# VH-VL binders against Large ribosomal subunit protein uL10m (mRpL10): the designs that were tried, part 129

Target 1, 224 residues: Large ribosomal subunit protein uL10m (mRpL10), of Drosophila melanogaster (Fruit fly) (q9vpl3)
Amino acid sequence: RGKINIQRPKAPHYERARVVAVTQPKYPELPKAKSCFKTRAERTQQQQENPYNEIIAREVRNWLDHSRLVAFFHLSSITADDIFRVRVQLHKQNLHLKSYGSKIIEQAVKNTRYEAIVPLFHSNHCIVFSPDPEKTAALLRIVRRVPQMVLLGGIVEETMLSRNQLVAYAQMPGLHAVQAQLVQTLSQAPGHLIQQLQAHQNSFVQVLDVHAKNQMNEETPKST

## First folded at step 7 (VH-VL)

Design e89 (from e1 with heavy chain G54E; framework fv_anetumab)
Fold by ESMFold2-Fast, scan of step 7:
Structure e89 (fold): chain C 224 residues (1-224), chain A 119 residues (1-119), chain B 111 residues (1-111)
Amino acid sequence: as target 1 above (224 residues)
Amino acid sequence: QVELVQSGAEVKKPGESLKISCKGSGYSFTDYWIGWVRQAPGKGLEWMGIIYPEDSDTRYSPSFQGQVTISADKSISTAYLQWSSLKASDTAMYYCATSFYDWGEFDYWGQGTLVTVSS
Amino acid sequence: DIALTQPASVSGSPGQSITISCTGTSSDVGGYNYVSWYQQHPGKAPKLMIYDVSNRPSGVSNRFSGSKSGNTASLTISGLQAEDEADYYCSSYTSSSTPYVFGGGTKLTVL
């Protein structure tokens, strides 16, 4: 019990409450405005549907069709500053780092000669495009210093290459004979390169999984 | 064989202008960053700035922003460090060094240019 | 600007091992694996000894090794020789706009 005033607002609070009550705007009936809010949310959701996905997928197809060098990477956790730094250095060598969602990549390459690359993009990934295949050596030199980017393979002059073949290509600049040898090797084992690329990715995933488990087990407990 | 050759020693008075050079050879000049590093007498190394010769993208240490100008002439594979008005405190050894990355290491260094500013 | 922290001097005898520390912050030495070490003999230009924390350039003796723990990088010289007497500087990446910061330097004396 006690005095009711012990829990009551003080006099200034009473005056403020009164002023607020008389000056508070009255909202007229706007049922249609609430319906419009729902419609706006639905419109925003619809902006992420097939028409917008197709526009981005078309952009990816354009990059693939107009690039003589395409390299595929697994991308580990990286800060915005670090990826910006890498992107700038790549851009100075006419190498264009792009990131697209896995479903966008799948939509872009469906029913094309590149459909076989889809399994490479089931985890975190990024792609580097260039009109200049001579820049393969520069690309690998830059990526060597970015441990968060792991080379999976690529496409050079419309020929799909494994990681090892792409590395070999980079070591032999400007030699037509090297390109002919790589094409001949691909012709001798049709489809084998895709299996090797997927096996390499799976091996990397296994190593990453073991590393993650070891990190969890060996990580020092947080203080407190 | 990568080589950076710097201009000869300079003796100047306060208020005078100066431009020193660093000529690169044995590598693709426009594909590497060139940095300038200062060393005052008996003191340590201080990074001043870097330039990418192909597009003249230049970045300065906050201590040297507005104090010096870094430039490059890719037609003669030469980078420059310039002062509009020298001070006695500019007395130092100046090194140029090159890096493939705008992060990481300077793998090749010039022999240095000694600049002495005295009245 | 704040330089990376190195001891002013270190000394050792021939055949001994010595270690030089380089301490920064989580936004330079602690945040990146882009730490370099340079050797400078009196009157000469610096020479790259270590890059990316622990890698040696061609021509650098395997007596020189680098490591990092937290915000501190270390240069270790084993089998110390008279010719190792020099000033040693560490350097780290910091940011895209100001990529480089050097340590204050350490004078190595071989006694």
Scores: ipSAE 0.461, ipTM 0.721, lowest interface PAE 2.2, mean pLDDT 80

Design e9 (from y85 with heavy chain G104T; framework fv_anetumab)
Fold by ESMFold2-Fast, scan of step 7:
Structure e9 (fold): chain C 224 residues (1-224), chain A 119 residues (1-119), chain B 111 residues (1-111)
Amino acid sequence: as target 1 above (224 residues)
Amino acid sequence: QVELVQSGAEVKKPGESLKISCKGSGYSFTDYWIGWVRQAPGKGLEWMGIIYPGDSDTRYSPSFQGQVTISADKSISTAYLQWSSLKASDTAMYYCATSFYDWTEFDYWGQGTLVTVSS
Amino acid sequence: DIALTQPASVSGSPGQSITISCTGTSSDVGGYNYVSWYQQHPGKAPKLMIYDVSNRPSGVSNRFSGSKSGNTASLTISGLQAEDEADYYCSSYDSSSTPYVFGGGTKLTVL
């Protein structure tokens, strides 16, 4: 590890660039003379298209495995300039907007815990990845002002959440433990949530019944 | 509470340099854009440029590109607007304002810094 | 010349409603729903009143409303009060030359 010079704060960037260069694989280039064989090169490229899909699928799996926040969106027609503006703002918040073909998504998540997301990708779509689940509120704030991007749902801390559940998670900026408990409650206790909604509905009906009876008694006073 | 506090009024002669400041508090300074808006005496608002302090990404209005420098020091939560050589036409009220987005509204505004450039 | 067009002045009496227009082009007001309105009292900084054409920030009176039709956005102030007397500026995203453009401003006089 190199020395960090406080008089030269650029040292960390230099060190990181060096690490990337060292880890970057190097491949021999095709000699110029042989690059003239376009037909052969085209055929080789076509054969590599099938392996290329698996390579991109592995990249998608890597994003899914290393992101603690994944959000799925339907994407309506949007200009290149507008989506670029959105991508830049998302990147400022450590949110990474990616678009992949539905076949590649299906191939990436097949035989994984994420296979349930495949139906979300039958139409135009995009995905936002982040290693930081605390950025869910920032993500929703940005996307709220991009009507072409419609939230479908997401994955937070490896737990699949619906749109409404993800919105609820974003509204709780408190302790990580509280957010984790919310995620657990929303995902693992659908019966309990239904029960709470049922109880509220029954309470509302009871209140209406009492009110109606009181109103009727007031409208039909007794002769006493 | 979110607050932007700007430096005090300046009276300068043409050709002098100047650097005015805008200190943010009560919010995450590196997560919001800070823009500069000029208002000449008795005139309307003019957008000058905007900076994201987290990575110093800076964008200028074409009318102000090359005429001013916008910078920020995130260690003291302060943004700056700087002139190398002032002109009489730079006489104006200068506002800093913060926005979560670089393409929409300014949520919070500083009180303004009056800059007067005259002989 | 590239600024959004607003009337220089508008006036009304207490309790009445007034509307301020803001006209641009298809590259700004007409092309996007990123129109904002600011209120500026003499000697003070502007205050955001409306964003995204029609949305109000918390703390802004519901007497203020915004709308848009084609290349023209409008700010409507109902139930006029003396404290509404101020300069009003519209602004929009501009895709063509600058990411942001202001209108020329409108002075509202409450008679």
Scores: ipSAE 0.381, ipTM 0.707, lowest interface PAE 2.8, mean pLDDT 79

Design e90 (from e1 with heavy chain G104D; framework fv_anetumab)
Fold by ESMFold2-Fast, scan of step 7:
Structure e90 (fold): chain C 224 residues (1-224), chain A 119 residues (1-119), chain B 111 residues (1-111)
Amino acid sequence: as target 1 above (224 residues)
Amino acid sequence: QVELVQSGAEVKKPGESLKISCKGSGYSFTDYWIGWVRQAPGKGLEWMGIIYPGDSDTRYSPSFQGQVTISADKSISTAYLQWSSLKASDTAMYYCATSFYDWDEFDYWGQGTLVTVSS
Amino acid sequence: DIALTQPASVSGSPGQSITISCTGTSSDVGGYNYVSWYQQHPGKAPKLMIYDVSNRPSGVSNRFSGSKSGNTASLTISGLQAEDEADYYCSSYTSSSTPYVFGGGTKLTVL
């Protein structure tokens, strides 16, 4: 059994190298491994440091603090090639697609104003960041072609917005003063949005539970 | 209102150079791709290439790679299609059109530039 | 060889419905939902009529509809009018290197 690569030709080398450079995570290179005979103290110190989690948590905090647009998505099964193409199109609009583990997000936002967003990340997710809230319309135009990315909500100018509110914000004619006022009128507290999403999930779960119980206890008379 | 205005008709001889233009207005020029589409007399539409003005990322149809150069000038919201040496077979109507993605529909079209190459 | 397959011509009478087919492969029309349709009147630039297989831009009559089955996309024009007489081109996404491929075009005659 051989491999048939002609059915799936690779992207042009020049384009691939450039795009990979744009989308690859940029982490500090760790010091090369020390001698295989490490001391007990050195092993304990290395285990405590957990440098990748610290770097990623700090990255998440920096993105949240310096982004005026943050959008949250549920991410369904998607191929590496497809998500890579989406990342490239987003990057051209100064939109940065990131994915982080739930524990890292929880660690990053603990004791911050963003702690309330943690429940959004208990399933497959990704986040798009931008320093420019004017790019909300561009973001939604890009993701309309990606059914695997389902918009949950976002943060614009530090204000939590539902899916519908974010869509409404994106359709504004682009006058900065009007957009600022719209955010104020569409906005609700982060707790309210999270509670609304959780209530919807709880209502869905409750409907499923009631349906399951009704299936088990159909309105079939016990006696004629 | 989104508008693409193309340069006027050109009459050239084989071997001459030519640069035609497409000026965008009413939208964010650097947020959309600009494509060039050729239509030979009495024939159908042929995609030539596209450019993203924000970073000059350019892609060509294999049929036109090395035959033309596509460029853009962000400061004047203008895209260009250029030939170093024209051939009689370059006689055609040339359209520019906008697309949000490089894999998307062409939303808005210019009026076309007729290029006639004859000896 | 590079163009999607369309019938060269189609004809209909006012008030009738006509359908124009656009056939490709599993690597273009069949592989993606990125099929567009353009209308071109003589001496004019093309106008987008349908995008993403079946969506209409604002200002396009609801008499125009699009669909796709396997490797074949279709444009249907209902309530045919004299002004619909034009050339119609389909287009599909193919790959990042060659993102656009056009059909050969169909001349619609309103008889």
Scores: ipSAE 0.320, ipTM 0.641, lowest interface PAE 3.0, mean pLDDT 79

Design e91 (from e1 with heavy chain G104E; framework fv_anetumab)
Fold by ESMFold2-Fast, scan of step 7:
Formats: sequence, C-alpha cells, structure tokens
Structure e91 (fold): chain C 224 residues (1-224), chain A 119 residues (1-119), chain B 111 residues (1-111)
Amino acid sequence: as target 1 above (224 residues)
Amino acid sequence: QVELVQSGAEVKKPGESLKISCKGSGYSFTDYWIGWVRQAPGKGLEWMGIIYPGDSDTRYSPSFQGQVTISADKSISTAYLQWSSLKASDTAMYYCATSFYDWEEFDYWGQGTLVTVSS
Amino acid sequence: DIALTQPASVSGSPGQSITISCTGTSSDVGGYNYVSWYQQHPGKAPKLMIYDVSNRPSGVSNRFSGSKSGNTASLTISGLQAEDEADYYCSSYTSSSTPYVFGGGTKLTVL
C-alpha cells in the first residue's frame, strides 16, 4: 500500500463538486488563448513579407536584362582578400562579380525565361555580368587562376550556354554578327534547317567544341 | 605576334630630364598591364612599377615612388618611363614587360633601353 | 629592400639535374601560388620559363619544372645542357599595391 490514489481525504462538498465537473461535457467554443496564437501567426507572416528581398530581386533582374554576358560559378571557400582581388581585376575588363542568396535569385527569375537556372544556385555561387560579350575570353583567363570559382555555364546574347559551349564561344574572336551566329549554333540542337543555313560555321564550331572539351578535361577539372 | 619595342640607348648628364618609351603591338594594349623593371650593371632585376593603360591605374615600388613617372598613351599603344632630374645612380638597363593582370607573370618583354648617366 | 632569397650560384655537369631555391615569407611565396621563373642570357631580356609555380609556357623545354613547399619555391632543370647556362630569377606576388618581388638571382654554370 502507500498509495491513496482512489480515495483522497476531502469534505463531502469537495467530492461532489469534483464528480460534477468530471461528468460535464466539454464545450466546443473557441478558447480565449487562441487570439494570442493568431497574433503570433500575423507576426510570422509580416516577417516573410520583407520588402528588401523584392528590391534586391529587381536589382538582379536589372543585371540580367542589361547584360549580354552572364556567367555562373560555383564558389568554394575563398578569403575576402582573394575575392576582392578577383573582383577588381574583373571590373577592369568591364566584368561585374556579384553574389546573391539563392532565394533572391529564385524570386528574381521566377516567371521569366531564366527560371531554369535556379538549380545552379542550390550550393555556394557567384555570378559575373557584363554588357560586353567580347570579354568572355578575358573572364575565362582571369578565373582560370581562381580554382575556388568553377564555371557552371552562362547566358550570352540571351541564350543559355553550357560550360563547354561558353568555352567554345570564348575561342571565337571576330565581329559581333559572327559571334551572335555562333551563340545560336552552340545553343541549338542540330536540325535540318539550321545545318543547311550554318554548314560552314557548324564544321568550325564542332572543331572548337572538341578542342574546348579537351582543354576542360585537362585544365578545369584538374584545377578543381 | 606580341611584341614590345623600346626606344634606343640614352647618354645623359646628372640633372637632365629623360622619357623613354615602350610600344606594344600584336595584342589589345588597353587590356594588359605594362611593368617597368630595372637592372643596374651587374645586378639583379628590380620591379619599378606597373600601369594599366585602359584606366591609367599605376602602382609603384616603394623604392621608385616619387623618383620616376610611369604613363601610357593608348592612342599610339605606347607606355613611358620618365625622370625629371637624372642621377648617376639611374645608370641601368630598363625593361618593359606585359602582364594580363596584376598578380600574373610578365609574359612578354621588350629588348631593353640602356640609360647611362655620367658627368 | 626585401627580395626573395636565392643562392648566388649553382653549378652542374651536362646531363645532370640541378635545383635552384627561392625562399620568401607566408605573405608572398607561402601565401600564393603565383611564382614565376625567368631565364636571362648575357645581354638579353629575361624569358619566362615557369608561371603559377609549375606551369610551362609554350616553347619551354619539359626539362624545366617548378615546385613549392611552404615558403620555398624550386626550379629544377633536368638533363642539363650548355645552353642552360644563364642567370635565373624567381618572382612572387605580394599584394595588389606592390604586386611583384624578385629574387636576387642565381648564376647557373654548366661545367
């Protein structure tokens, strides 16, 4: 024994009051404490509607809209001094290195033709923007000596290019018109009409793609 | 091909002014840094300074800051090294050399300009 | 002035291998992989032999190789030939304000 859970010492009125309380059904009305939970939910919703994120997303869209060259990089651990040196040298070539959070980039490109780039930014990343696509070769030369920056791909003249295609583009100096045709050739799947219109360029671009692939296999993967 | 052509040898007296040149060809002059390197007779190489012709960004070795002026004229693809008042200790071979960016090696070198300062 | 430390002279016989050291600090040779080596024959301009510690420019013999351990970079010349007799200079990046520092130079004699 030692437990008196069944019978507790109490007056007759106390026992009766407890029996009455236990036998009464629970009322379905909303508890008053629920108003406090509503205030907390409202506060949480207010925090999620940060106007700063939309302002920065608009900045990103502005960079995308006004840049004829956009290059995407995976960014490994790098010191502030090293990234600053890279940023300054890129700036001298009219190349602008920017870093934005993945959520801001997703917000910036959502409902645009560039929405497909979002998966590239699920890890640490940075982006280089330029109004001048002629600077692609300079960009690749600068980042060749920054093993912490790994090229993922880019956009040239509003056309999405893979890493290999961007390298091939960089190896084709020439007039803007010729470069624009090369961008279209590199980004398009081979088709009957396209091949007929671009036969000479397709042959040359194929040679460059093989060369770029060999260079990337020898240089870029080994530097990582 | 990339080529740097420097001006001819100079013989000067102390106190005289001098401006020597380095003309670049075969590359985009405004996209590369040009450095000046001094070599006194029988001595090693000494970096003097570097200039980016595209924006005239110039950086000097502490040993040469205030002693020389480095400049560039992008219209004629030529860089310059200038003294307002020469000293006998300025007697040396002067080389210009190019680098794509400021932590890169000097890829291409001029033939050198011999400067002799004697009374 | 602060220069990178190189031996004043090194000698070897044809067919042998020699190594030239270049010692700096953690803020130059030890801090960056931007070490270059230059060859200079008497009366000639320097020629780039090695960049980024171990890379060779086009036209430079594979007998020349570079390496780095801590604050010391090394240039190794294998299968030594008479034409290799020259002065050799190392250089390293230091900072954006003063990008270059040269070593004192090493005279290679082929005996």
Scores: ipSAE 0.429, ipTM 0.685, lowest interface PAE 2.3, mean pLDDT 80

Design e92 (from e1 with heavy chain S99D; framework fv_anetumab)
Fold by ESMFold2-Fast, scan of step 7:
Structure e92 (fold): chain C 224 residues (1-224), chain A 119 residues (1-119), chain B 111 residues (1-111)
Amino acid sequence: as target 1 above (224 residues)
Amino acid sequence: QVELVQSGAEVKKPGESLKISCKGSGYSFTDYWIGWVRQAPGKGLEWMGIIYPGDSDTRYSPSFQGQVTISADKSISTAYLQWSSLKASDTAMYYCATDFYDWGEFDYWGQGTLVTVSS
Amino acid sequence: DIALTQPASVSGSPGQSITISCTGTSSDVGGYNYVSWYQQHPGKAPKLMIYDVSNRPSGVSNRFSGSKSGNTASLTISGLQAEDEADYYCSSYTSSSTPYVFGGGTKLTVL
């Protein structure tokens, strides 16, 4: 299965999702010293579905299941206009830039083979999906012009690859057998790959934190 | 192999209109940016603009915005550079070039079209 | 002035090495690792020699190398040959709305 169907997963419009998710009346909490059992209200809350979060999580799972190329990026501060231009360029190559909250990612990948990716999303992030793994080279060409997007790694043909392995994959000739062999050869233990990806992400986040603090220190004296 | 073939040299008078062409072959014409670079006699290279033929998205240098029109015809894999009214200062060699890496460098170039505008 | 700053001319003898500089600002050469170099012989179209600061396209001699420090990129040609005599232009990415800015060009003379 290569390409994503016309019936690609789509989240409902935010307003529609909000209407579906009804908030139940909240009762006063019982004192901990006397509450040894969950109240009726607490049991009702536990059974209450959150249609919005489940719909978005289902969308993420569908993107993962139907994409043969998934790339993970750290995303620095970027204007709405600039990210829109990047999204348009990626879309022309059947590359789909998506951003989801960490809790949604966790909910989406829980009890799936992708569960190991959760630690990658502890900071600002975005994900690029494509049904076509041959678009890896096009993806890397486009993001070279976007310094705010830093490649962390990805998944190609269900195989987790580090940043360097994904770059190597992109540089291979267009021979199917050669590319398939490279993916298999580059395959590594997921735990080790995640550690490498997190180390790179943590290093980058630390640099951003230092820069942000320097900017804030400079801005504070200028506030008045 | 990738090839860009440009139209022949033009000799025009000020005030005349002109449309020059650049035909791409050996690659997917609609998937890559194609641009125009000008070189006045004895001068350096000057970027004019680019077009993405797949959706006709264009970007122009501030110096050439409103001075020229860039277009493309997907059915014949041809990009165009057009002037509504030529000036003597438009005398130059015009190159088309394609950017396979989505902005930054031109990896394949046409042979150039010499445009001479004189009274 | 929209052009990146290059020396108007550089000269060298066969077998020597020469370097051509390309100076911009922090919003182009200094801000990105997307500098390219082009070689142009008289009456011919430019040829891409270097991209992304230091990378060579297939078919370009390893005598050509690129580097960058701060707001200045450099093209170095080692083992100069007579056929290297040409005009050399640098170019840098600047923004998605203005993705190319060229240098003024450098005439290399091999004496």
Scores: ipSAE 0.006, ipTM 0.476, lowest interface PAE 10.2, mean pLDDT 77

Design e93 (from e1 with heavy chain S99E; framework fv_anetumab)
Fold by ESMFold2-Fast, scan of step 7:
Structure e93 (fold): chain C 224 residues (1-224), chain A 119 residues (1-119), chain B 111 residues (1-111)
Amino acid sequence: as target 1 above (224 residues)
Amino acid sequence: QVELVQSGAEVKKPGESLKISCKGSGYSFTDYWIGWVRQAPGKGLEWMGIIYPGDSDTRYSPSFQGQVTISADKSISTAYLQWSSLKASDTAMYYCATEFYDWGEFDYWGQGTLVTVSS
Amino acid sequence: DIALTQPASVSGSPGQSITISCTGTSSDVGGYNYVSWYQQHPGKAPKLMIYDVSNRPSGVSNRFSGSKSGNTASLTISGLQAEDEADYYCSSYTSSSTPYVFGGGTKLTVL
């Protein structure tokens, strides 16, 4: 029999979506207060904060704490069917594709060593988790076939790695001692890593913007 | 090691129902997609549809959507292709095949089931 | 279904190299690296010869190689042998909802 191995118990993706939809926060429109004070709307919003966001943030923290491999991706427009096939293929390798809102990720990593990753999630994104860092090569082989997913970086054995460092790690021999040594050699300070990841993400956004503008400007058929 | 065994040849009349089978062995049946491919006499291969037995997710070719039903019984590691009402144009060899490597390929094939529909 | 474009037939002599093309669009052959090639002898089930554009399954001769450029994939058979005479089909991934499209097939004759 085929059994899908999930490393930790959690609500399925569809249950999470239902909880978030049902608990959507409602914000009243109120007149502006003096600029030196928070507006009444801001105070009301703070007191009526959605408690279910914290439940989902806790789920994200559990994934981060119990995964020895975490990879971050920019996700461009992709159909539900296509992302489902990606999830199935990844799951066969004990790789778990998750999507969370930027606010939830910020809440999850606030006051933790992972706070530096927040800037990666200002645009459309997804995260892949695994308890097995040896699956990094399998992850990159699978995702290489999905042009909508662009690798930004990740965390291996609690060490933050850039895109290039993760690629180097994936190309390494499967000896645990050698892999641990390479991770230490490839490791970077969070500030430097963030600069590298932001540069790659900005380049990607720029490429998409240029492509979109080229599509809009191209009225007369051309052949190459 | 990996083997797909299909049911025997069928001879039917137009309007009759039919269900043919494909039994997988030597691998985890519920972890890989199984597809159906049609080949009319003297013609090429036509993809009909595919099923993931673990959750019965099915995808059909637009040409065969609504014309056939693909299903699977994971307790006996068997996939099925069925027609509610056969037509003479359904006369063909039908292959099942499984996808092991990745996307868009069939790496192991059944021996084929010949279906003949004539008056 | 819109099939991928293959030549109806190709011919070669023993020891020669031949190439079979498979042309699609940017939404199948050009969009993904999921091109497969199948060999079918008369009365037999197809056999996978190439997957993921250029990879060979275990047991497939190294005389068979695959490549892709833009919207066209190619199967090359070097050192042609009489047993290579068969029909050859390409296929490509297109989308998760309709994942497969086959080429029209090419009859290879070894003269």
Scores: ipSAE 0.006, ipTM 0.446, lowest interface PAE 10.0, mean pLDDT 76

Design e94 (from e1 with light chain G31D; framework fv_anetumab)
Fold by ESMFold2-Fast, scan of step 7:
Structure e94 (fold): chain C 224 residues (1-224), chain A 119 residues (1-119), chain B 111 residues (1-111)
Amino acid sequence: as target 1 above (224 residues)
Amino acid sequence: QVELVQSGAEVKKPGESLKISCKGSGYSFTDYWIGWVRQAPGKGLEWMGIIYPGDSDTRYSPSFQGQVTISADKSISTAYLQWSSLKASDTAMYYCATSFYDWGEFDYWGQGTLVTVSS
Amino acid sequence: DIALTQPASVSGSPGQSITISCTGTSSDVGDYNYVSWYQQHPGKAPKLMIYDVSNRPSGVSNRFSGSKSGNTASLTISGLQAEDEADYYCSSYTSSSTPYVFGGGTKLTVL
């Protein structure tokens, strides 16, 4: 009764608590009075639609609306332990790694200024959100050690940036006002940016195809 | 320029308590992990533990869990390594080192604190 | 996990190339590209020489290079110089709860 067998070591419960903290959505806290007051129309709509899909789409919109930094990644095959490690490190920098189905993302951004990002989510993907755009350098420093995550582009201060523009932004120290002005300077016409983001995704696919073909041409490896 | 400055050498008797320090400067103290590494006389490096000062997340090696306490005070950019009761086997050089990652390299090291425990 | 295995000593002459091995398991060196190498001169703190298997920090001579094959990482020092005489330690990531394990260390003698 209470004796512990050496074959069953105690699991680190602090790790599980931290996983829950880093994987759960962060919402701006509302005053109790405002959060307790819902309209009948809002309640009725939630009951008539699939509540799960609506809740998740709303969650995505909330993240987009309250994040000054949003980064989009292609995500290759990665173990649960590895993605957990990355998620924890990102969370320490107030960076929140989220994965949503393509249909949910399309539903969330339809008829919004972010609708242009939908093509980025045709393959396996993940998104990193932060209220702090100064954390862009920290984000890039973390993901450069995660080869399974390939940066496609992002949104900084409501301005869509390509991978190269986001990298340039990360290298700019200084005050918010100066950085916001530089973001506007780096920003090109939306059509050009979309084409650049799609080109990076296509280039990655091409690299994977060449790599796969080269691996298929290899003789059976010596593994003794 | 990143710099880690450790407290001076200590000479103690078995059973005494001790707290040594590592002060960081030239970087954002709450954005980097601080690790403690032990080196017994004439022996190799042993990782003891790491702490993230921003939220006090601390991880210990199995050999040092329960033997030492690692803490940090972000208001003065200082990390600590503490013993409640020293043993002669605690005689060693103790290094603090900083890492941006909890899965990466220690890129900057303190000068070391020599702790001698003898009766 | 046990400490990573390194030879206790290696030796070489000025101008020669030497290699120091660091052998782990499939759960550390074999599974991750998070291998670091440190140089320690007598009475000094360790200095980072290599990170992520083969990358050099700013200011580290290109005579130092790293590689990995299976469960074994290697540090190679070319054009050996007297100042390279030191102890060398490898380190690898193992898990999120125990993120570091060091090798036993290798004493390099330059004769």
Scores: ipSAE 0.581, ipTM 0.782, lowest interface PAE 1.6, mean pLDDT 81

